# Ledger of designs, part 4: VHH binders against Uncharacterized protein MJ1128

Target 1, 280 residues: Uncharacterized protein MJ1128, of Methanocaldococcus jannaschii (q58528)
Amino acid sequence: SQPLYSENPVIQYFKNPKPFTVENVNMPVTYYGTICGKYIGYQITPHNVNEEARKCFYKYFKLKDKNPKEAERYLKRGLFLTEYLISQADKETAEVDEKNITFIVWRYNFEFPLYNLSKGWRGALCQAGCLKTLYLAYEATGDERYLNYANLAINAFKVPVEKGGLLKIRIYKNKSYYWFPEYASENPPYVLNGFITATLWIGDFGNKTGNADALYLYKEGLKSIKTFLPMYDAGDWSYYDALGHRCNKHYEHLHRLQMLWLYNKTGDEIYLKYYKKWRE

## First folded at step 17 (VHH)

Design x5 (from v1 with S56N)
Fold by ESMFold2, last read:
Structure x5 (fold): chain B 280 residues (1-280), chain A 127 residues (1-127)
Amino acid sequence: as target 1 above (280 residues)
Amino acid sequence: EVQLLESGGGEVQPGGSLRLSCAASGFTFSSYAISWYRQAPGKQREWVSTITEGGNTNYAESVKGRFTISRDNAKNTLYLQMSSLRAEDTAVYYCAKELSYDELWEYFTSGTPHDYWGQGTLVTVKP
């Protein structure tokens, strides 16, 4: 697709590079090592790029009135990483209930053997992270192009996994529940921490923009977190997924932080119950 | 910038009452859980009470039934009504803003701490 142009000088700079050059690029790289006997190695992932971009935007907002020159360096880097993410997005259209939905999605270009995922898999945590990054870029620049991409990114959560999106319907006691799988597949492992984070970031986007689809998805996600939470209880510890893998200490700590945060936000005692029960 | 200013501390006889206030600014007060903590001389800071965004309250066992947390969202003010005070309640009392989810995630992923505390107000309960 044609590049979109903006009056933002940083965006213009990155959209007008010197053709056919090799640039020194400080991209975040993650070393995955070997997973289930398969060497995965060094990877640039949409998730890690999002994490770095958001850190840059947070530093920009913190410093912009105190140290404008340092703040502008973080803004420039944040926008570069955001433009990288935009350039990597796949635009797709799917028919859902006799209506066409156009969306953008980000993919991982390596295997993930733990959950038997082939190259090109996608995940709700990564997607919601891109949504958050795009909104931060909009907030920093006022450039509506970023908001337009974010609105396309939210649409992926309305499209079933089986049609290339990030919505999985989970059935429990003859009722349908929404799930946004961190590792999307026909039979996802239902990893909890990524679903919670995706739900909360979708909700943040909906609250800040008034996007009705995001607000609806947020409410459905909260219902599912509450409904399925007991299935992740391993006693004085928690399960990482619905396949019986116990959390390591790092992710157990995250689960406890998430429980306390949800209690503080909602007042629902179920979250305080598991915060106290999962000892870490 | 988040600002929290505690007030209302002082000396009180055992069994007496005191009301602490915390004036908050620099954030949307009604959108966050707010807590009281205390630190006795030579001891670690300990949680006292939390009031959630929706007004639900919870208390440490040592103060339950004696302390009441409340909030006035129109005035951006948190309160702690203390009664039946004991010598063990002598401490500096701190008001704290709980984290946003983004701050929680930043802490989890990068280790960057987020601590939003006031200067504290001293409560002294005479022996």
Scores: ipSAE 0.630, ipTM 0.828, lowest interface PAE 0.9, mean pLDDT 88
Fold by OpenDDE, fold request of step 22:
Structure x5 (fold): chain B 280 residues (1-280), chain A 127 residues (1-127)
Amino acid sequence: as target 1 above (280 residues)
Amino acid sequence: EVQLLESGGGEVQPGGSLRLSCAASGFTFSSYAISWYRQAPGKQREWVSTITEGGNTNYAESVKGRFTISRDNAKNTLYLQMSSLRAEDTAVYYCAKELSYDELWEYFTSGTPHDYWGQGTLVTVKP
C-alpha cells in the first residue's frame, strides 16, 4: 500500500526552504588517507551519506509508534541527508537501444587509485543505496518526489557504464550477463558483495514498487550471481573481486552471510554450497 | 513488532518424541525463512534447523534424520518434530525469524545484532 502523504513540518520546510541557511548536520565523513601514494584525505561520499540516511529511516520506522519525538529526529535527519543526496546527484540522458534514458547518478568527488578510478567515478552499491534511501524517504513521507527520483536512479542500472550508467555486460561462455559494478569502469574489478547487495536492493525496490525495470534487473542480477559464484571460490575462502583479491575476514563474513541469505530466500542450492564451503 | 512464542517443550525419555510449535506475529511470516535454535545448559546457542521461504529445509548434522522442521503459513506457525530424542538434545529451544537483507546489511555494517526469537521452550530428555 502506498503511504499517505505526510504533512510533517520537515516536508513543509522542504517545500519552502529558507535560502542560504547553514546548519550543523554532522555529515558523515570518511577518511581515506593515502591510497597508492596519493593523498585522498577526508571525503563526504554519497555512499556514506545514504548509509546514514538509511539508518535514520530504519530507526524512524522502529520508533515512530513507540517514541514519536525521537522518531521525528531520525526522520528529519534522514530526510535532510536524502535531500543532500538529491542535490548531489547528476542528471544524465543516454541513448540506449535507440531510446533516450534519463537517469540520475551519484559520483565520487575524488580518485580511487586502488582500482584506477578517476575523480567522478561511480558505483552500483552506492547507487543502489541511494535508491533505497530515496524509497525509504518515500515510504516515510508519502512524498512522490522521492519515488520519482528513485525511478530515475534505477534507470542508471539500465545504461551501460560506457554511456555513464551502471550496467556492465559480463561474458561467460559466450553468453551475456548483467553486472552492476561497485566500481564502475570499462574493466571493473567485479566486486562480488557490492553486486549482490545492489542486486538485492534493486529487487527490493522492484518488489515494493512494481517497477518493471527493477524487477527485470533483479532477475538478471540473480542469474549473474549464480553464474559467476564459482569464479569467486578460492577453496575454503572467497575472492573479493574478479582480479583475484582474497577477502579479508570482514568481507568473507559478508559473503557467507549473503550466501546464507540468498539460500534462505531462493532455495538455490548453489548458495548453500558456498556458504558451507567458505570459512571464516 | 515481531513476536515469537515457542511451546511444546517438556520432559521426555530417551528415544521419545516431541513436537514444538512457534507462533509468529508482527511480520509477514511467509516472506521469511524461519529457524530453530537451541541452547543447552552451559553451552552456546546453536543452530538446529531452518525452513526457507520456499519451504526447503536444512538441519544441523546432529539432528538430521531425527528432527523435521515445517511451517504453516496460514497459521503463522513453525513446527519442529523431534524424534529419537537423546540426552544431548536437552536444551531451551528458540524460534527465530531470519533477518531481512536490510537487517543483515545493518548488522554487517553496524555490528548491531538483530535477533528475533521468543522466550524459548525447554526440552529435557532424561530417563
Scores: ipSAE 0.870, ipTM 0.928, lowest interface PAE 0.5, mean pLDDT 92
Fold by OpenDDE, look of step 17:
Structure x5 (fold): chain B 280 residues (1-280), chain A 127 residues (1-127)
Amino acid sequence: as target 1 above (280 residues)
Amino acid sequence: EVQLLESGGGEVQPGGSLRLSCAASGFTFSSYAISWYRQAPGKQREWVSTITEGGNTNYAESVKGRFTISRDNAKNTLYLQMSSLRAEDTAVYYCAKELSYDELWEYFTSGTPHDYWGQGTLVTVKP
């Protein structure tokens, strides 16, 4: 039997860490090398950190009843990475429709020349991943603090990109649609797979927590996916972004997987159409 | 733990009918699309049919018009009504839970296969 939350030594450790201690842990480090003539080098990104954290939580959930000791290792790592993410999050407040919205957002500590992004850029995919990570931490521990942070994270999707958030209004045929850009900027490339993933993770959060904002954002996101799918159709292949870059095989495969999944989830025939149309 | 148990297989003459069942447990049945796959001797496993979470159905061209997939969420059971059976339909039929998106993402990012299916039920179509 697992110890109670209040008695769990792993949880207690993270609740009461000793200041100025050195954590001997393996951090996910990504090598970017040189991009467009600029050396970016090795980076610790919130994207990869949350990905590793999620993997740890998933392993924990699978092992918690089978191998508690091993499960605790994964839990510890997941929680550590989650706490790291929390420490790296920027807390901001923006006025939206005459209301102040407080949110947290994760920024990248390097420029991304490929899309002309300056140091400190942010993205919806990363944000949604961090959101999921926080929720998984909550699910694993019952610690409401994680849920509170998750609720702050979701708020970023309600705030326009121009105000520091991750909401971009995309116009099509004189109608407004929600977009959550993987690479947030004034003129984002509108990467499709990142938007889909972000939308679905937002939806998952909404369904699990009942968060009304998440549920709303999810619905709007789905609407946008359906609306803009034709723009990503390159015939028997798909475009990676709205700039006209074709997918490589790797991301083409992802698009197809996403189409199939969305069809299975929603029953909307448009997803099946493109699943069949696009090849890999 | 996800469990899927197929039943209803057997021998049938060409033109005959069979109804397969799949009893599911260990997950929220109603929240997932469920599929039938089949594997003939010496061949690769192939997709047969899927019923979406909402109840929409999709079929492989080879079985369209002959097979009907359905689900009973109250019983956590998937069905495959097979009619006008052909020799080519001879195979082990598997029930499969489709992946959650998280599982799909994990598959995409790590390459780790995520498969949920039962032991299968054998369908033999012969004179």
Scores: ipSAE 0.879, ipTM 0.940, lowest interface PAE 0.5, mean pLDDT 93
Fold by ESMFold2, last read:
Structure x5 (fold): chain B 280 residues (1-280), chain A 127 residues (1-127)
Amino acid sequence: as target 1 above (280 residues)
Amino acid sequence: EVQLLESGGGEVQPGGSLRLSCAASGFTFSSYAISWYRQAPGKQREWVSTITEGGNTNYAESVKGRFTISRDNAKNTLYLQMSSLRAEDTAVYYCAKELSYDELWEYFTSGTPHDYWGQGTLVTVKP
């Protein structure tokens, strides 16, 4: 079903809002219902907000030369949602390899019992979506402030999960591999589809901006996707996570789309192999 | 706006050869995989071949060894060299831009279609 949109005043979500004209201040929501006996209910999440904001920016770019008035409406809504995301970001500093890394991160302000996540958990898919949203806002406006936030957002992927970031080291055959967990914890379930998407959006950011850290994280992420991909093979189907849960049809379809896309991008036959092998 | 314009179709004898072209504009051609599809009268559209941005190629079994896909990124042009043509190759051939990851994600999350097809060019293989 469609997530419910929450109507909330701008002031509710901003510390010190600046005046601007926005016609639609509805917030996207997701209904989580009850998870493992705990009522989670309706939630405004950074993930839902960044998805709506990105849709607005895509509409803006599509319309800006054809229907500037309508495009402006989408731009203003996209920026409103982007400013909401900025207002909700936590700015943190962590020491990694004797260097201080300052980053921003988005958190879910509710628990997620399915994966034993406490209130305040974070995820790489949501983070990468916010990163993409910030870049789109910069691309639409030329306002360097958005690019500055995006550069801080990418830094979260350099910081270990144990220190508040979104980098988890995964070991295979005595080698260390980078992983960006969709559900970040000390022992994450290693959900595949979110890792792939985060890696690809990090790479898109790096390619468009020349950010060296993003380009490095992208290359390490691609290496990990290829290395761990066979562990998600369930025969004519795929696993959702590293805990042995098979995908439902919806996520199996996503995995097939991701395999084809990776083949089209890289030319690596391993992706075409699994695209053909996994039958949704 | 993405535009794809196929050309080079025509009538050919069995066993003959034909080269199709697809002129592309409105996107960074070198950054995408591009594919050929075909649709015979009364049949469903079927995939023929794909070339990645890096130049790697793949083919449907029905055409492997007979068709060669290639691209000229300087001219924003995709090609399909067809040889050893058979009656069953008679179809309208379509050039298609494969999706960006953002477009794929939009399709997955919202069902929003992103269809980038040319008008097609007819290939007829004589009886």
Scores: ipSAE 0.662, ipTM 0.839, lowest interface PAE 0.8, mean pLDDT 88

Design x5 (from v1 with S56N)
Fold by OpenDDE, last read:
Parts: structure tokens; sequence; C-alpha cells
Structure x5 (fold): chain B 280 residues (1-280), chain A 127 residues (1-127)
């Protein structure tokens, strides 16, 4: 029998860590090499960390009833990485519409010259991934602390990029639309796949928790996807971003998968249209 | 655990009709798009039809106008009404649960296969 939440040694281990304990664990490290003449080298990114954490949680859920001992290993790793992410998040407060919004955000500890991003840049895809990770930790443990952090993470999507958040207002035909940039800046490249994923993960969080902000952001995000899809049409292929960069085969495949999934979810024919139009 | 069980297959004459069923369990049926696939002998598995979460339908060109996909969420059952059957429709027909977005994303990023298929039901069209 699985121990009760309060008695679970894995949960207790991370809830009450001993200060100055050295954890010798496998961390996801990405080698970026040299970008635009600048050596970036090896980096631990919140994006890769949350990705690994999510994988661990998914394995845990799959194995928890079949092989509890093996499942516990994945749970332990997932929770460790989640706690690491929490420790790396920056807590900020911004004034939006005469209201103070407190949020947490994950920043990259290196510059990204490709999009002229300075050290400390942030992105919606990473943020949404961290959000997902926190929620999965909550689902796995029932620990509301994770849900509280998730609620702080979602708030970042309500704050304009100019104020340190991840909301960009994108104008089309004199109307305002929400965008969550994968690479947050004053003039983001408006990468499509990252925006779609972020939107859908926000929506999932809203649907699962009832978070009104998440639900609203999800609706606005879907509206934006439909509105701007034509701008990413390169004929029988799609653009990766609004700068005119065409997708490689890998991301073209992702766009088609996303179109098909969105069609299956919403029934909106525009998604099916582009699924059929774009090739790979 | 996701379970899909196809039924209704059999032998039928050209021009005949057949109705397939797929009984689903182990997931919230109404929250997913569901699809039919088929695999003919010596051929690759091919997509036949999908019904979306909202009830929209899509068909392969080869079956359009002849096949009708439908679902009963209350019964957790998917259907495929086949009419004007042809010899080339001979195949094992599979019911498939479409992936959640998280599953899709993990598939894309890690290559981890997510397959939710039944055992299939054989349809043979011959005189």
Amino acid sequence: as target 1 above (280 residues)
Amino acid sequence: EVQLLESGGGEVQPGGSLRLSCAASGFTFSSYAISWYRQAPGKQREWVSTITEGGNTNYAESVKGRFTISRDNAKNTLYLQMSSLRAEDTAVYYCAKELSYDELWEYFTSGTPHDYWGQGTLVTVKP
C-alpha cells in the first residue's frame, strides 16, 4: 500500500530538505555552442528542466499502480526538478490597470543573440511548461503549495512584456489580440508553435483548476491563433515566425500536428484547412 | 487503461453495407476525437475517418460519400456505417483514440509512441 500523503517519505524529503545537502543528480544540460559569434556553451535551462520533470511525472502516473517502486523513482526525480524550478523562479510585482499583480517568471541565464535577447530573457513556452510541471506535481502529491505556485505562474501571462510579463498585444486591422511570445521582447518574432502550445497548456490548467484567468487567456489565445494563421501561410508550407522564416521539416510537422489537434478539439474548419494545405 | 474493442466485421458482397462498432473504456470518451483506420493485406495502415470532440466529421477521399462516422457519448461507442462497399475496402478496421495534446507534445519532442488501438475487426468484400 502506498503511504499516505503526510507519510510519504519522498514528499517529506522535498518538503523539508536539509540545508547544505549536496544533490548529485542528472540535470538536463544543453550545449548551445557558439551563436552569432558568441560562445554560449553549456546551459541549464528552465525549459529543459521542466520538460524532464513532466516526463518523470507522466512515467510516474503510468507506473504507480503497476510498479510502485519504479514509479517512486520517477516521482522523486520529478519533484526534485520541480523544486529546483521553484528555487530558480523570480518573483515580481507589476501594476496593471491600477492593480498590482504578483507573479513568478523563469528567466534564461544567458544571452540569445539570434533574436537579440539579453541575459535574463524569458518566454511563454517555457513559462507554460513550468506551469504544467507545477500542476503535475500537484496532481501527483496533492500538495497545494504547487498549485499556489502555478497560480503565480499563470499571472505572468496577464502582465505586459514591457512590465516584465509575457503578454504582448498584437494589433491586426485596428483590433487588439493577445499573444504569448516564445521569445519575449519589445518586438518579438511571434513564433507560432510556441504560442499554440503555451495557449493550450494555459487552457488545460484553466479547465482542470477552474482558474478564471487561465480560462480567459485560453479563449483569447485561441482567438489570436485563428486570426493570425493566414499570416503564417507560405503556400504549401508554413512560416515558423512572423519574420518570414520558413519552418524546417521538424517544425512543419509540428504545425500540422497542432492544426489537426486543434481541429479535433474545436471543430473549427480553419485548422483543417491549413492542415490540408501545408505539406511535409 | 484505455481499451477499445471493435466489432461488426464480416464478409459482405460488393455494393453491400456493414456497420462497425467500437466500444471504448478507460478514458473520458466525450473529451476526445476518435478515428477509424484500416490496414489491407500487404499495405500500410491508413486513416479512414475522424469524428471530432464536437462531432464534426472528416473522411479519406477513398471513402467519402460511402462511409459515415458517428458517436454515442452516452454509450462510449464509435460507429462506422459503410455502404457501397468495394473489394479495395477489404481490411482490418481499427478504432483509435486520438492523443491528448500532452501526449502529442511528448510524442513530438521525445518520439515516445502513444498508441491507443483496438485489436481490429476484419471486413472482407468479395463475391
Scores: ipSAE 0.849, ipTM 0.924, lowest interface PAE 0.5, mean pLDDT 93
Fold by ESMFold2, fold request of step 22:
Structure x5 (fold): chain B 280 residues (1-280), chain A 127 residues (1-127)
Amino acid sequence: as target 1 above (280 residues)
Amino acid sequence: EVQLLESGGGEVQPGGSLRLSCAASGFTFSSYAISWYRQAPGKQREWVSTITEGGNTNYAESVKGRFTISRDNAKNTLYLQMSSLRAEDTAVYYCAKELSYDELWEYFTSGTPHDYWGQGTLVTVKP
């Protein structure tokens, strides 16, 4: 018979790790080089960490019944990286519509000059990736603590960027629309691919957990994708953001993948239209 | 494990009809778009038709009006009703499962392939 979740020593360790322990581990590091004349260099970012953690959880789920010893190695690494992310999260409370909303948010510990972002900036794509990672940790362990953090992470999307969150209201033809900016600021560049991904991962979380806020944010995000999509049309190509930067080939490919996926999910012909129109 | 098994191929005269089937297992069939593709000898694989999870259909221009895609979610089966067949329709026909968004993102970020294709069924239209 196989041990229960509560008997797994890796899971139990991360419930009560020994304080003041030095861990010698491999952390993902990204080289950003120089951006707009400012050297950014090598950075550990929450985005890269959540991506590595998710890869570990996907391997764990694939292997856990087939090769438990190998699977346990991926579980350990995935959980370590998830605990690192939890440790790096900032817990905040903001008043929105005369109610206090408590949320957690992840920040980048360097500036991003392309979009005039100071050290400590945040973004919806990274946030949604951390949300996804927390849910995968919950699914792998049954430990409600990870789900509780995921619920706090979703709350950041309910808080306006001006109050420290990740919700920006975008106006079109005198109507207000929700946006989750990949590069959060008072006047964000409205990068498309990150908004789409954040919206879809919020929706996945809502569907899997029944979280009503996530389901609402998902529906509002889908409305915004459809409404603003024509503004990203450059003819046979697409714009990366609302500032007129055309995608490179790599991100144009992503936009085409996203259009086809959205058509297949929703049946809305607008996505098939742009999939056919944007030729990489 | 995702499995897709095409059947119903064969030899037909020009102007004839065939019905292809694709039996699916190993995933929640009703939650994904499913597509038909085809590959003629010496040519690249080309898209034929897609049916979304909500039942919306779309077709390549070359088959529009002649082919009909449908699905039976209770039987986990995809169909392609082919009529007015022409010599240029001769190909191996494949069904394909749409990726989950997580699989799409993993492919984009790390190149990890997630391709879900059947073995194919041969349709031959006599000259």
Scores: ipSAE 0.673, ipTM 0.870, lowest interface PAE 0.9, mean pLDDT 91
Fold by OpenDDE, last read:
Structure x5 (fold): chain B 280 residues (1-280), chain A 127 residues (1-127)
Amino acid sequence: as target 1 above (280 residues)
Amino acid sequence: EVQLLESGGGEVQPGGSLRLSCAASGFTFSSYAISWYRQAPGKQREWVSTITEGGNTNYAESVKGRFTISRDNAKNTLYLQMSSLRAEDTAVYYCAKELSYDELWEYFTSGTPHDYWGQGTLVTVKP
């Protein structure tokens, strides 16, 4: 078993890091090359960082009882990446319904011309991934500091995109629905798979913590998924986004996986319908 | 280590019945949804049925009304009662531990298979 939280040297290390320490770690660096004529080059993104962090935590949990030493290595890496994410998060306050909401959000340090995003753009999938990461860190350590950050992260989903958050109101038949755009903008492309994942991760957080906002957002998200699924139907194939881009085989497969998973989770027949209809 | 062992396959005439079993070990059986899949010769593996942790059952349209999935958590065993069997039901049937969504996502992003399958049991429906 792992040492107690208070005595765990790995935890203590991150609680009391030495200022001006240079870390030589295997950071996930993504090469974007040139996009729409603009050279983006190599980037460290909060998306890839949280992805790697989550993987580390998953490995930690798998190994913590079997191989504590190896598990600790993964824990250390996961926690480092988590702390990195925390350090990179922007803290913001926005007024929503005459209330001030403080939240943290992760931004990308480069423009994304494909969707006409300026430097500093944000997205719900990344945000939810960071949320997941923070919670995993909490689960691994019991350090409520991580939970507190997670609670700040979830708040971003309550704030309209126009106010710096990740909530987009999407209208269908004169009704308002919640959307969490993978690429947040005034007119987002409304990518489906990212929204599904974000929604489910929000839900998971809500279920695990009892966070009422998360639970509410989760329910609204599910409602939105069901409502807008027909719009992503391209016949025997699915659209990747609301702009009419068809899925490639990889994302088509993902959509089908998500449909079946959601069907078995919820029992809602609409998911089964599209699981059957869409090819891969 | 997760282990799944299917049994009960064999030859049966059209209209006949067969009961498949899947013995599971290496994980908390009662905490997971478990599914049956099948793969016919020359075809892709397809989902057949799932029973959730809570005991809810789902079926592919092609088997609905003919197949019944059930589980015995005390025995860590999954069952598939097949009736009114048809030639098109001929396939290798696999038991699978369903993935959590996190596992599913990791599979997607990494490309590393996370599905847990048994070796399968062959069901042949022929006159």
Scores: ipSAE 0.883, ipTM 0.940, lowest interface PAE 0.5, mean pLDDT 93
Fold by OpenDDE, look of step 20:
Structure x5 (fold): chain B 280 residues (1-280), chain A 127 residues (1-127)
Amino acid sequence: as target 1 above (280 residues)
Amino acid sequence: EVQLLESGGGEVQPGGSLRLSCAASGFTFSSYAISWYRQAPGKQREWVSTITEGGNTNYAESVKGRFTISRDNAKNTLYLQMSSLRAEDTAVYYCAKELSYDELWEYFTSGTPHDYWGQGTLVTVKP
C-alpha cells in the first residue's frame, strides 16, 4: 500500500527544499561547456532527469520480483526524480479553439545559443520524456496523481507553440501537419529524431491509457513523419534538422534505428526505404 | 520473462527443406516484430529474416527466395520455412524478439544491449 500523500517523504522533501544539494540526492548533472561562445556549464535539465528516472523505473520493473530490496532502491530514486520533475513543471492555461486547455510544461534553465533559444525554452522530446516518466511512476505505484500530471503533460502537445505549448503546424503542399518541435520556437529547426521519439512516446501513452488526445496526436505525428521524411534525405545520409544540418554519426545511427523500428511497427515501406538508403 | 524456444533443426541434404519453429512467451507476441538470426561456426551472428508486427516480411539477400518467415499470433509461434538449402546455410538458428522502442532508446542512450533470443536450433546441411 502506498503511503499517504502527506506522509510521502519525497513530497515532504520538496516542500522544504532548503537542504537540497546535488550531492545529497545525486541529481543528474550534464556538462554543456561552451556553446557558440556562451558558457553554459553544468546543468540539471528536465531531459536528463526524466531519463534517469525512467532508467530507475525500468530497473525497478526488472528487479521487483527477483530482488525486491534492490528494486525498492530504484523505485525510490525514480519517484524522487519524478517528484522533482513535478516541482519544476510550469502550469499554464491557454485558449485553443475557444476552449481553455490547462497543461504543464518543462523549461530549460539556460539559453541554447545554437538555435537562438532564450532561457526558459521548452521542447517536445523533453516533454514526452517527462510524460513517460510520470506514467512509469503511475505504473509502478498505482498513484493516480502521477497519471493526472501525465494527462496535463499531454495537453501541452495540443497547444500551439505561440500559446506556450508544443504544437507546431507545419505546412506542406497547402496541407497542415502536426509537429512537436524538440526545440520549440516560432521558427523551429524541426529536428527529426526528437519528433519521432516524442511521437512514439505519446503513442505509447495513448495506447496504455486510452487517452484520446494522445492517440490522435500519435496518428497525426506518424502522418507527419512519413510526409516530411523526404526533406531529411541527404542522399546516403540524413539531415538532422530542416535547416540542412547533416547528422553526425551518432544521430545518423539513431535515424536508421528509428526507421527500422517504424518499419517493423507499421510495415510502411517508406521507413524501410530510408533505412536502406541512409548509411552509417 | 521473455522466453524463446527454437526447434526443428537437424541434418538435411543440399537442396532439401526444413521448417523451424520458435515458441515465444513472456511478452505480447503480436505486438512485436520477430526475427531469425543464424550463427555459423567461427562466424558472427547474422540477420536472416524479420516479420513485422503487421505481418510484412523482410529477408537477407542470401536467403531471399528460399526462406519464408511466418507467424501464428494465436500460438505465439514464429516459423521459418527453409528450402533449397545450401552448405552455407549450416548454422545455429536463433529466434529473436525485436526491441521495443523504449529498449531501443535505452540501447541508444546507454549502450545496454536488450537482445532476446533463445538457445537456438542447429541446422546442418551436408551431402
Scores: ipSAE 0.701, ipTM 0.880, lowest interface PAE 0.6, mean pLDDT 91

